# Designs tried in a protein design chat: VHH binders against Global nitrogen regulator NrpRI (nrpRI). Part 33

Target 1, 323 residues: Global nitrogen regulator NrpRI (nrpRI), of Methanosarcina mazei (q8pxy1)
Amino acid sequence: MMDPQIERKLIEIMRVIHESDKPIGARAIADELNNRGYDIGERAVRYHLRILDERGFTRKHGYAGRTLTDLGENEMNDALIGDRFGFVISRIEEMAFRTTYNPETDKGDVVVNISYFDKDDFETVIELISYTAHAGYMISPRVRIFEEDSLEMSLPPGKIGIATVCSVTFDGLLLKAGIPVEPAYGGILQIENKKPARFLDLISYSGTSIDPIKIFMNRTPTSVLEVLEKGEGKILANMRQINSSAYEMTGKILKKAEKVGLAGCITLGEIDEYLLGAPVETGKFGAAVVGGINGICALEETGIEIETNPISTMLDYQTMKEI
Key: E = the ipSAE of ESMFold2; O = the ipSAE of OpenDDE; V2 = 0.75 times the mean of E and O plus 0.25 times the DockQ between their complexes.

## First folded at step 22 (VHH; framework vhh_etentamig_d1)

Design f04 (from s03 with Y100F; at its last fold request DockQ between E and O 0.81; V2 from the best seeds 0.79)
Fold by OpenDDE, fold request of step 25:
Structure f04 (fold): chain B 323 residues (1-323), chain A 119 residues (1-119)
Amino acid sequence: as target 1 above (323 residues)
Amino acid sequence: EVQLLESGGGLVQPGGSLRLSCAASGFTFSSYRMHWVRQAPGKGPEWVSGITYTGGYTWYADSVKGRFTISRDNSKNTLYLQMNSLRAEDTAVYYCAARFGWKGPFDHRGQGTLVTVSS
């Protein structure tokens, strides 16, 4: 009897294969699974694909990858594994709960994104991230850089890691104050004349099994560099919904956060009103927050190859330095 | 008027140390990433080191890594370069430079201070 965990992974792999319009390789499958919250490497995927092949659920197309057989599709359908539409929200909630940072005491942990880049790009990374952060398009100007010899983080050979503060940190701060926060949308935000104008596109957190921000990173290119240079372009941003009863308190907390560098909140909306073109539920107001990885997006726009893990882990905010 | 004034240069023996200073005026010093660049006789300019707005991060050319230390004091509008284990090849005019943007030419640069490393 195969480990239930293995069986689950097999089904998820089959789902990824099924959703592909063409044969898909192990690496791509692994990437997609990771995007869906499954921690699995390419090697493991290859192992599982062999199992699927043996079971007759997949067909190998040489180097192009695999497709599902009719038998595989049937098996997938029978497995009744529901879409993890709430997975991202659950992750956000978990990380928000784990947030312990207190702006008043300047102690505690914040939620961070982790990105990896080649050490040879270090100079560009430092300059551009620094510039982007101070331009106000990151959650915080504090970052943490991990070198190859870091004991705290395992890095691929020749790579450097950078931690940026994640927007979920705001969720955590508000939650600790007793304010429930609902992730509403991730989207592309148009900047005009160095000001937020409107969301150009939105993905609801409740309607996807993948982080909307991750989706946009892969599908829609940002133009953060253009924003930095010309004051016009597209950045990543999030929207939260908060009950109207917490409007005043939310404002106070955000002001405190700004004093310690957590200034990624763009604006609060009016109660029951659209915010930057995004809908808001009755009895709630919106909070628009910059995407924590906009600096990384800027780097990618330069042609630098970067791997990013959004909502990756917790870090002591005091160990992060202003870049 | 924008001014960057370098000082601290001079003659030093190989293996010696010098500390350069750059006094900035006429612009918001803390709004710029600061850099040291040098130019040896008969050679083109060479970037040496950079430092972020508040000094949180520094980076160096491979040729000076482990020997030079860049720092800044925003309260004094001053940039520093501690140079240890100096070599003959470090002989150059050293310039303080300021950059507002993330790329391109420096917005401001000083007149430089001469460092000569010779036995």
Scores: ipSAE 0.911, ipTM 0.963, lowest interface PAE 0.5, mean pLDDT 92
Fold by ESMFold2, look of step 22:
Structure f04 (fold): chain B 323 residues (1-323), chain A 119 residues (1-119)
Amino acid sequence: as target 1 above (323 residues)
Amino acid sequence: EVQLLESGGGLVQPGGSLRLSCAASGFTFSSYRMHWVRQAPGKGPEWVSGITYTGGYTWYADSVKGRFTISRDNSKNTLYLQMNSLRAEDTAVYYCAARFGWKGPFDHRGQGTLVTVSS
């Protein structure tokens, strides 16, 4: 579980690195942070730098120290904006509230992730996304494709956009039925013999300004292609906690969603029990849901360059077609 | 026995139209993305068009965009290709093909149907 104060220290360390003209080492970072009023030692800075390295936000230059990657610069900038307008949790709650989709009528808005790719990759994208979605490793087989001439979305020249359904849509469905949902973790889930086995890595949403899904995607931690071909590998998944009093009703709502293709819930846990190795608080149960972007992860595993904005916007589900 | 049987080919004048059909049997048709591939006499195969499991998305080779339309009817286990504004360079044997995965050789291919565009 990642403490919110650790995340704030990661941002401050990145700021010091950003402000340096040249690669900067842990001792110099610690000295600068202490000059700014932080009580942190060199050993603690090295610990945090390892986290930044693993997330792909810093690049090590031997004993000279570290610089920020382009990814690190972008994530630091997004985190600073998030501090002014709220955390990723607040965005998730907003989008869940805005979900109006009704599985019984098949009408209303769902939450989507937006990804962009080179138009020359179109055939590979459509083939692999359709395969991944129909294998059950995405929230829905419905997507929406936006081309350069789209009036609904501005696109960079030469790019095509694809909207895929975000797992927050489930949070919205449950909220509309009066069931509050607590986002708990983004994670890497091991698949063995085509079945969920255990979470291998988890990043808590609690108090963070950095989206765990972006962190995992940039580290390239998945092997969705291996799951598709062999039934073995790693996928993105996330876990939420729900009050035990809603156990029966949650199951009924998710069953109705499955009938219209929203079948990304991997497992509902037992009340008061860990789910696939992830902690669940007393009085609650967990729900593990596939990442809505596992098809995008599969594409990145092929080497295609794709940029993704998770939890991006709302889209009318009826304008999305099965791929 | 897996079978893909193309039909609807024949002789047509430039600017004309033809509708090809491909009847599928011996496998679960709706579990495959479907494609049309053609082979002109003396040349290698050329991919023409593809369609997703339910027909929600289609895509085409540049040489046929705007003139050809791929479709499928899963209740009839049939794939179609509507060919309009035909040109001499469209002359070829047309094959339907099925793909289970996402790349590599097609899993199934039919015997083909000849389309000849000539005046």
Scores: ipSAE 0.662, ipTM 0.876, lowest interface PAE 1.6, mean pLDDT 85
ESMFold2 (binder alone), look of step 22: mean pLDDT 87; pTM 0.874
OpenDDE, look of step 22: ipSAE 0.885; ipTM 0.953
ESMFold2, look of step 23: ipSAE 0.648; ipTM 0.874
ESMFold2 (binder alone), look of step 23: mean pLDDT 87; pTM 0.875
OpenDDE, look of step 23: ipSAE 0.885; ipTM 0.953
ESMFold2, fold request of step 25: ipSAE 0.614, 0.644, 0.624; ipTM 0.863, 0.868, 0.864
ESMFold2 (binder alone), fold request of step 25: mean pLDDT 87, 87, 87; pTM 0.874, 0.876, 0.874
OpenDDE, fold request of step 25: ipSAE 0.908, 0.908; ipTM 0.963, 0.963

Design f05 (from s03 with A98T; at its last look DockQ between E and O 0.75; V2 from the best seeds 0.00; counts 0 for: pae O 5.3 > 2, grease 25.9 > 24.2)
Fold by OpenDDE, look of step 22:
Structure f05 (fold): chain B 323 residues (1-323), chain A 119 residues (1-119)
Amino acid sequence: as target 1 above (323 residues)
Amino acid sequence: EVQLLESGGGLVQPGGSLRLSCAASGFTFSSYRMHWVRQAPGKGPEWVSGITYTGGYTWYADSVKGRFTISRDNSKNTLYLQMNSLRAEDTAVYYCATRYGWKGPFDHRGQGTLVTVSS
């Protein structure tokens, strides 16, 4: 479990790297951080640099040290601009607020992810997404396909777009019911015997300017195909924290959502208890939800190139069709 | 027992049209994606077209795109294939089929209906 404090340190390390005109080594980074008031050793910096490497934020230049990648620069810029540690959360909150879908009336907008892929992969994409969704590892089996000539979305030449329902939709549903929901973690969830077992890795939403789900996607640590085939493997999931006072109501709302195909909730935790190995604050309970893009992850595992924009936009759920 | 019964095949001239039907029974039709596959004499099976549960999405092989249209009527447990602008190379036995898994073999198919395109 990556402590929010660790995430802050990572950002500071990135800042040091960004400010350097040349590749910078771990020792030099440590020295600079100490000069800046951070008590950190070279060994710890090396550990953090590995994390940054894995996230694709840094590039190693042998013994010369690290530089930021384009992705790292973007992350750094985002982090530096206006205390944006809460930017992802703010985005989630915004989209949750914009959610208008009502499971009782089956009307309204849901939050979607948008992914782009080559039109030649269309059959495979549709088939695998459908399979993944119906296996229960997506939020909804309803998707929306956008072709190159779509007036609703600009697509690169030769590409097709697909919208999948985002987990933030649940935040929206609960919020509309008057229940505050806090994004807590995104992570890798171990599946055993077709059941959630435990989180293997977690990133706090409060500690990053990038959606944890996006970070994990870049690492390609999932084995969704294995889960689909053998009932065992790793998928993306996230966790919300909800005040204990809303436990019963939350359950009711989720049940209603399930009836209309929004069934991405894995499990609700007990009050004041860890959920699937993830910590929960006192007075709250956890809600674990599958990543809405697990189908996309499965596709990537096959070698298909897909670009994904998580938490992209709002769509009328009625215009989305079961696949 | 799952049953798929294809019909509508026959002899047609190049450029002609034909509509195939597949009557399904023995399973919840609306719970399955349905496909058309064909097999020409001396050739292996070729996927032709697929349709989702409610017909929301359809897709086609490149060889038939723009000419064939797949549809379904869940109230009648029937799958359809409208074939227009038929070509000699479309000559084959056409099967309706179900598939459970991703890129897996087809689980069930009918006995097929023969389509012959000849002048």
Scores: ipSAE 0.021, ipTM 0.382, lowest interface PAE 5.3, mean pLDDT 88
Fold by ESMFold2, look of step 22:
Structure f05 (fold): chain B 323 residues (1-323), chain A 119 residues (1-119)
Amino acid sequence: as target 1 above (323 residues)
Amino acid sequence: EVQLLESGGGLVQPGGSLRLSCAASGFTFSSYRMHWVRQAPGKGPEWVSGITYTGGYTWYADSVKGRFTISRDNSKNTLYLQMNSLRAEDTAVYYCATRYGWKGPFDHRGQGTLVTVSS
């Protein structure tokens, strides 16, 4: 959990680092922020820099200071674009609205994440994503592969793309049935003896312009491989809140989705209760859902380089095949 | 008791075709990703091709891509390998194989079927 004022300071520090041509130290960052009207000391800057390092947005260069990583550059750019509009929440709402998939007919569009990998890693990607999805740690075993000369997607040379179903698809299914869904948290969920135990780390969607999923992926805080092999470890999951009046209908809709392979809901909470240690507001219940990219997290744990664009686009579910 | 029984091997001229079959029994065939592996005389095993649970995705070693096609029929518990444009380098014992996990040695492998490509 992070205080919103801390998030604002993280963005401003990243902006100063971004504008520097060379690695920059905490004293110089503090001086520049004070020149911009921020009252912040060197010790406070060091505190925030440790958070940025932990999230993988900065790289330390010994005594010379820090630069932004590629992830940090991308996230700073995304934060600037979405600063006034709550970009992550707006994107979730748009994608949920655009969901047309109907479990009764098995027709329509679902929300997908797009990941890119070297074509030489294809076998490992197929094997591990197939294993992870069928173990129940992804939204669906259906994926779509895009090759280098795909007209549907522009790919860098030597890369292959894979679309995996995004958890926002559940938000879309519920919205289509008239049930508004409030995205609450992205998080790290502890698995013990193959069962959900508790959320260990949470980032509120309302308190960030940076997608929590991107933050967690860069830190490599998951141990999906350990979960797959031993039933113990950490996975990505997210939590949403839903008005208590929709409790029964939500359960029915999610059970129908499960029958067509959309089986990534971990559990529904009780009304007015915390869910797996995550806060839930009065008058609501929580729904915890596995992260749609847990198979990608497992691949990164093996050392494969993968670039992921979460909540990327819509795809016709019928064009996606079970992996 | 898991059994994988390969068949369809034999002697064939270069440029010819063969279709291998693998009959599976003693387990739920549709719950396993399946593979073909081959071993040429005096060499170590070489992975050839793989196929997902329902056949939704297939992938191939570069040495056979475009010439070999893996398929499966879950209603018949049978895995297939269609081999076209055969070359002398394809001479090997061909095994169908599977594993429970996602990598590492295969847990189950058949006894193999010999394919010999020579003039």
Scores: ipSAE 0.371, ipTM 0.755, lowest interface PAE 3.7, mean pLDDT 85
ESMFold2 (binder alone), look of step 22: mean pLDDT 83; pTM 0.839

## First folded at step 23 (VHH; framework vhh_etentamig_d1)

Design g01 (from f02 with Y100F; at its last look DockQ between E and O 0.68; V2 from the best seeds 0.74)
Fold by OpenDDE, look of step 23:
Structure g01 (fold): chain B 323 residues (1-323), chain A 119 residues (1-119)
Amino acid sequence: as target 1 above (323 residues)
Amino acid sequence: EVQLLESGGGLVQPGGSLRLSCAASGFTFSNYRMHWVRQAPGKGPEWVSGITYTGGYTWYADSVKGRFTISRDNSKNTLYLQMNSLRAEDTAVYYCAARFGWKGPFDHRGQGTLVTVSS
């Protein structure tokens, strides 16, 4: 977990960058922060800037310094509206709590992502999502399509909506079983021979007001199509931390979920051990989840323009159909 | 041997209905998205309709939307096309086709069945 103090510093750095009419260097940033009452050195600022770079919040302009990206601006604005460093986590927790789906009864609500695309891309979307889902790179093969005449969702003209099951659904299932789940990281996951190999990059949920997955979607191209074709590539995945006392129970719950098609590629780590290169706190184990967002990523890789709202809403799982 | 055998074609009057069937053998039918394509005399192939593995989703060409219904029975390895409100422009040889991948040419295609819509 990133130190809340570090997070605050990151926001303040972004603020300084935003207020600058030109790219601004680390020294100038440090000076400005010190003028604002922050005791921070240039080296520290450079360190934080690297973090911001990695998150896609800042852009380097050589020796001229850095500016904010659109993503960075959004992050800063969100942070300024409320100390929302915990906003994403709060959202995840809320949606997990709202999850009512029971794999044993096959009834209840799941968490979904909502994506929008042009109706003219419908054939490609159906084909690729169907293929991706059945290849095992989505949480569930069930999706819901929203047409323009849908009463449940307002769609932009000429657009179609698709709901895919979100990984937060697993958080919900575990929580319902009495297992607290801690969002730890979103990241880029290397797939080798159709299996998770290692995280290439990680963003802590505690360090951002924006979903790390969304950050990576914007910043780092995935290669889901390559994974589908060759079994190797880069995909998006989430990592959770769970108390070691719940290790066995977690496994059981996930097995139940798998039986009903909620079979995203989930990798459980060992207690007190790194998972796929990601750190795990003492007394906990990691759970890496490859989710339905990768289907959307695959679509984007084809050149289709898609707008995605991750962790968007709850849907009755029974209303979703296998694609 | 892979086979897709279309049937149900014939002569029908405008406004009439016809149901096509495609019997699949020699491959795992349920592992393929299935499609209907047609070719009218003197014209190139036209995609008509598609259906996902279990039939959960279907999609249609604009020219047949609302009139044609694609369905499948995996237990029988059979694909169907219900054609209603047939028009003269629907006259064509109709082919059943199977696709494994999400793009590219069809992996398998039948010999087709002729549908003639004429008064």
Scores: ipSAE 0.884, ipTM 0.953, lowest interface PAE 0.5, mean pLDDT 92
Fold by ESMFold2, look of step 23:
Structure g01 (fold): chain B 323 residues (1-323), chain A 119 residues (1-119)
Amino acid sequence: as target 1 above (323 residues)
Amino acid sequence: EVQLLESGGGLVQPGGSLRLSCAASGFTFSNYRMHWVRQAPGKGPEWVSGITYTGGYTWYADSVKGRFTISRDNSKNTLYLQMNSLRAEDTAVYYCAARFGWKGPFDHRGQGTLVTVSS
């Protein structure tokens, strides 16, 4: 009988190899998979690479590593098609499950996005993310900065990394209280007079394997700087829906999170009503939350070159400091 | 009335230490990132150090890194600069400065305190 976890790991390894523009070794594959939230070591990657070799899906280039064969590329493409309609939701559910942070004790792990910059942009990064977070357009003012000597992260020379809290952390807090959360939409949210007004554009999570936030970052730019300067503009936000029976408890949990700096720009809708123009199913209410990368979006608007891995990994919130 | 009042300057020998303070009033101190800037005689302003709203992150000019430590106490509305291993090149008027936004001129700047490093 086929072990689904082995097949899933084979697919994920092929995906990393496919995305590489050159042969890639087991350690680099393991590092990339861990950056994507998969807990896998180099030895396990080597085990799975042997299986891929045996299936004819990979070609070894000595010590340089492996590339996909034509057969492997075809198989990977078929696997990606099969994963399309559950991939991003599966990752959100996994990361919400892995959230252990408890606002009462200020202990545990939160979900983070990881972004990378040239170190010569450090001063602009720290100033603008500080400003954006304190203006209320990020999930938390706590971040973690990784420099090239970091023990926790392998960085190329001359790069800095910054972890910012992801909105999926709220899904995790609610899940631990027994409240299932349904991701509904990622979107572009209009801000008017410093307040949420309406969603201008929406992508349903149910119909996509690609995170809507990533789609919007790549093709529909925000104007976070305009929001910061004028109180008018466009930010990233997402909307989730929750069963109406959890309405009171959801509010209590989110208020507790707010007291420890996990505030975001959160708007709870009324039961059975659209929220900021986004549809909500009967028997449910919506919760709109700022995107955890809006500070990064502001940096991108300045022309700083960035690379962002949304919903990247877990970090102990106690190791994150207010910026 | 917004005020930033620097103190703690004076004459010190090379290798010595000095602690600068900056008392803030007339604005919400905790809503500003704070900086030290210095200006040597006959020179333009030189940025020295910065600190985030709560002190979670600090950063420094290369010329002072490892020797100077910026800190703040929001309960006392006060910014500090601990200056160790002082050199003649550190001789300058030191200003504290407040930034509300993220770039451009500082929103508030004090009148400065003179630090002279000399035998």
Scores: ipSAE 0.645, ipTM 0.875, lowest interface PAE 1.6, mean pLDDT 84
ESMFold2 (binder alone), look of step 23: mean pLDDT 87; pTM 0.876

Design g02 (from g01 with G55S; at its last read DockQ between E and O 0.81; V2 from the best seeds 0.80)
Fold by ESMFold2, last read:
Structure g02 (fold): chain B 323 residues (1-323), chain A 119 residues (1-119)
Amino acid sequence: as target 1 above (323 residues)
Amino acid sequence: EVQLLESGGGLVQPGGSLRLSCAASGFTFSNYRMHWVRQAPGKGPEWVSGITYTSGYTWYADSVKGRFTISRDNSKNTLYLQMNSLRAEDTAVYYCAARFGWKGPFDHRGQGTLVTVSS
């Protein structure tokens, strides 16, 4: 269970670590938080540090304490620049609301993830993302590539950016049709014989300011390459639940999206049933979505250094092309 | 039987243009990313250009960027290479190649067509 107070303490601990110019231990963190008005002891800090370690946000330096990993630094930068103490579910709902993409016209804005990589890896990136999208493990085959001479995006020298469609776009499609969507879990989904089998692990979106998908990407290796080659393996997916009254309309929207190549990576559950082992509340049904970031996960499995900001921004879908 | 058949090569003057074609059969052309590779006399193969399944993205070797244009027509199972502003160093046998996966050797490669750029 994710307690909102736990999430707030995780963020504050990361801030203290971020502001330290050297590794910092649990006692020093507790002292600093108490100086900032938080009532927290060293044992509680150690508890939260184990959570941060498990999520891959901190690196332990023996008895000297911890520093933030690159992933932890990115999470802290997002918290400082974007929604300060915001919950990730609020960001998901906001981005879904801002989605204007219409599958009938193939026009409008979609939610994208932004990833950055060395220009020397360009051929591998385009080949593997293209292969992954063609195999149906991304919610859309459309991407947008930003090169280092682009005036549209500021890139570090020698880097290229790629925008991939985020699965929250599906939530936005449903919301525009009057269907509220409740994000429920991010997870690791097992694929058997090229088909979804079961969720192996789940993290609830409720009460978290750190995206469960980011946690799984760092903590639990995927095997998207094995899925592509053998039809067996582990991929990232998320699950949402929808009121049963929308069951038929959701099915219609899904079929329409499938005809334009969008929703083929989505599995709908039956009313009142768990979906692939994930809990679903009575009076609702689940939708499991396996699109979005899995092409990036495949790249990471090859050892390519790639930095990803999921649920990053809105992008006009007409500026994105099939890879 | 898989077949990739290049055509359109020949002798051309520096600064001239040629358009190469590659007719594909025996496999589902639209399921493959397509490439051009060339091999100059006495040298190893050099990758020239690639194109995604539906032409959404194309990419080029630095040596040909701005002068060559790759394209494909999936309804005709044909790959093209438009070569402009040709130079002597473009002299080579040009092969079309198909890739199903994402790395390693190409799954299919044609017999090639000779392009000679000479005064």
Scores: ipSAE 0.706, ipTM 0.895, lowest interface PAE 1.4, mean pLDDT 85
Fold by OpenDDE, fold request of step 25:
Structure g02 (fold): chain B 323 residues (1-323), chain A 119 residues (1-119)
Amino acid sequence: as target 1 above (323 residues)
Amino acid sequence: EVQLLESGGGLVQPGGSLRLSCAASGFTFSNYRMHWVRQAPGKGPEWVSGITYTSGYTWYADSVKGRFTISRDNSKNTLYLQMNSLRAEDTAVYYCAARFGWKGPFDHRGQGTLVTVSS
């Protein structure tokens, strides 16, 4: 019996192949899997693809890559019947649990996104991220930059890494206080006159196997630059649901967080009421939070090539500097 | 009235050091990323260095990297440029500049201070 983890990877590989409109190569598959929270390299993907080939689930098209066979499609569908939709939530829960940062003591780890860009874009990156953070469209103005010679992170040649605080950090803070937080939606939030107006689109965390934020990054362009320049446009945001019993405590915790730069919470909703057009379950209230990668989105909008790994790892918040 | 006043320029020998200062007034200094730019005789302006709001990050032109250090004191509304290992090609008028946005022209700029590196 093959390792369940391997089987899961095989299914996800098949999913990626299925979603492609053309044959897809191992590298592209690996990239997509990493985007979906699977830490897998091209070499490993190639190994798994061989297994899939042997099983008759994939067809090789030379250097163009692979497609699914009918048998592969059926297998994928059968495998997907299993509750894979909880994977992203599980990742969020894991990272929330691993969050140890205490705003009162200013010690501990936060959840971060990691992005990679060309070192030649450094000036633009610093300027725009700084401006975006200062404008309040990031979770925190503190970031960490990893240079090529960094021992803490392996970077591709000529690349620089940047860590931005992830919204899951709020989940972690609240969880540590004993407050359960439910990831409800990722979405596109309309900004009007420099104020949040409404969600234009929402994806439920329970209805997807990939991070909704990642989906929007790839499918729906943001206009963070427009927001910065004109006060109007589209940004990424998340919606959390919290039990009404924790309303006051949640507010207090968020206020404390704000004092230490974790100011990414846009607003709390009223109990049992829609928040910015997003539905809220009975007995709960909503918390809208800016997407932690809005700064990165702004960079992408300039044409800078950047690779992002959302909900990537934990970092000591004290090692992050205000940009 | 917005004012950026540079000082500290002068004549120095190659290999020498100078420290420039820029005193800011008339605007919220801490809300701006600050920069040094220079203009040599007969040449166009050249960006030299930048610093974020609270000094968390600094960046430099390749021509000055490792030799120059930008810093700021928000409590004094002052920007600094420590220049070490000066070269003849560093001869220029040095300007302090402030930027609110992420691109485009500087919002504010000083009158400059002359640095002359000569044997």
Scores: ipSAE 0.905, ipTM 0.961, lowest interface PAE 0.5, mean pLDDT 92
ESMFold2, look of step 23: ipSAE 0.653; ipTM 0.875
ESMFold2 (binder alone), look of step 23: mean pLDDT 86; pTM 0.869
OpenDDE, look of step 23: ipSAE 0.863; ipTM 0.943
ESMFold2, look of step 24: ipSAE 0.610; ipTM 0.863
ESMFold2 (binder alone), look of step 24: mean pLDDT 86; pTM 0.870
OpenDDE, look of step 24: ipSAE 0.869; ipTM 0.946
ESMFold2, fold request of step 25: ipSAE 0.676, 0.668, 0.692; ipTM 0.882, 0.880, 0.887
ESMFold2 (binder alone), fold request of step 25: mean pLDDT 86, 86, 86; pTM 0.867, 0.871, 0.870
OpenDDE, fold request of step 25: ipSAE 0.902, 0.903; ipTM 0.961, 0.961
ESMFold2, last read: ipSAE 0.673, 0.701; ipTM 0.881, 0.890
ESMFold2 (binder alone), last read: mean pLDDT 86, 86, 86; pTM 0.870, 0.869, 0.870
OpenDDE, last read: ipSAE 0.900, 0.023, 0.891; ipTM 0.960, 0.404, 0.958

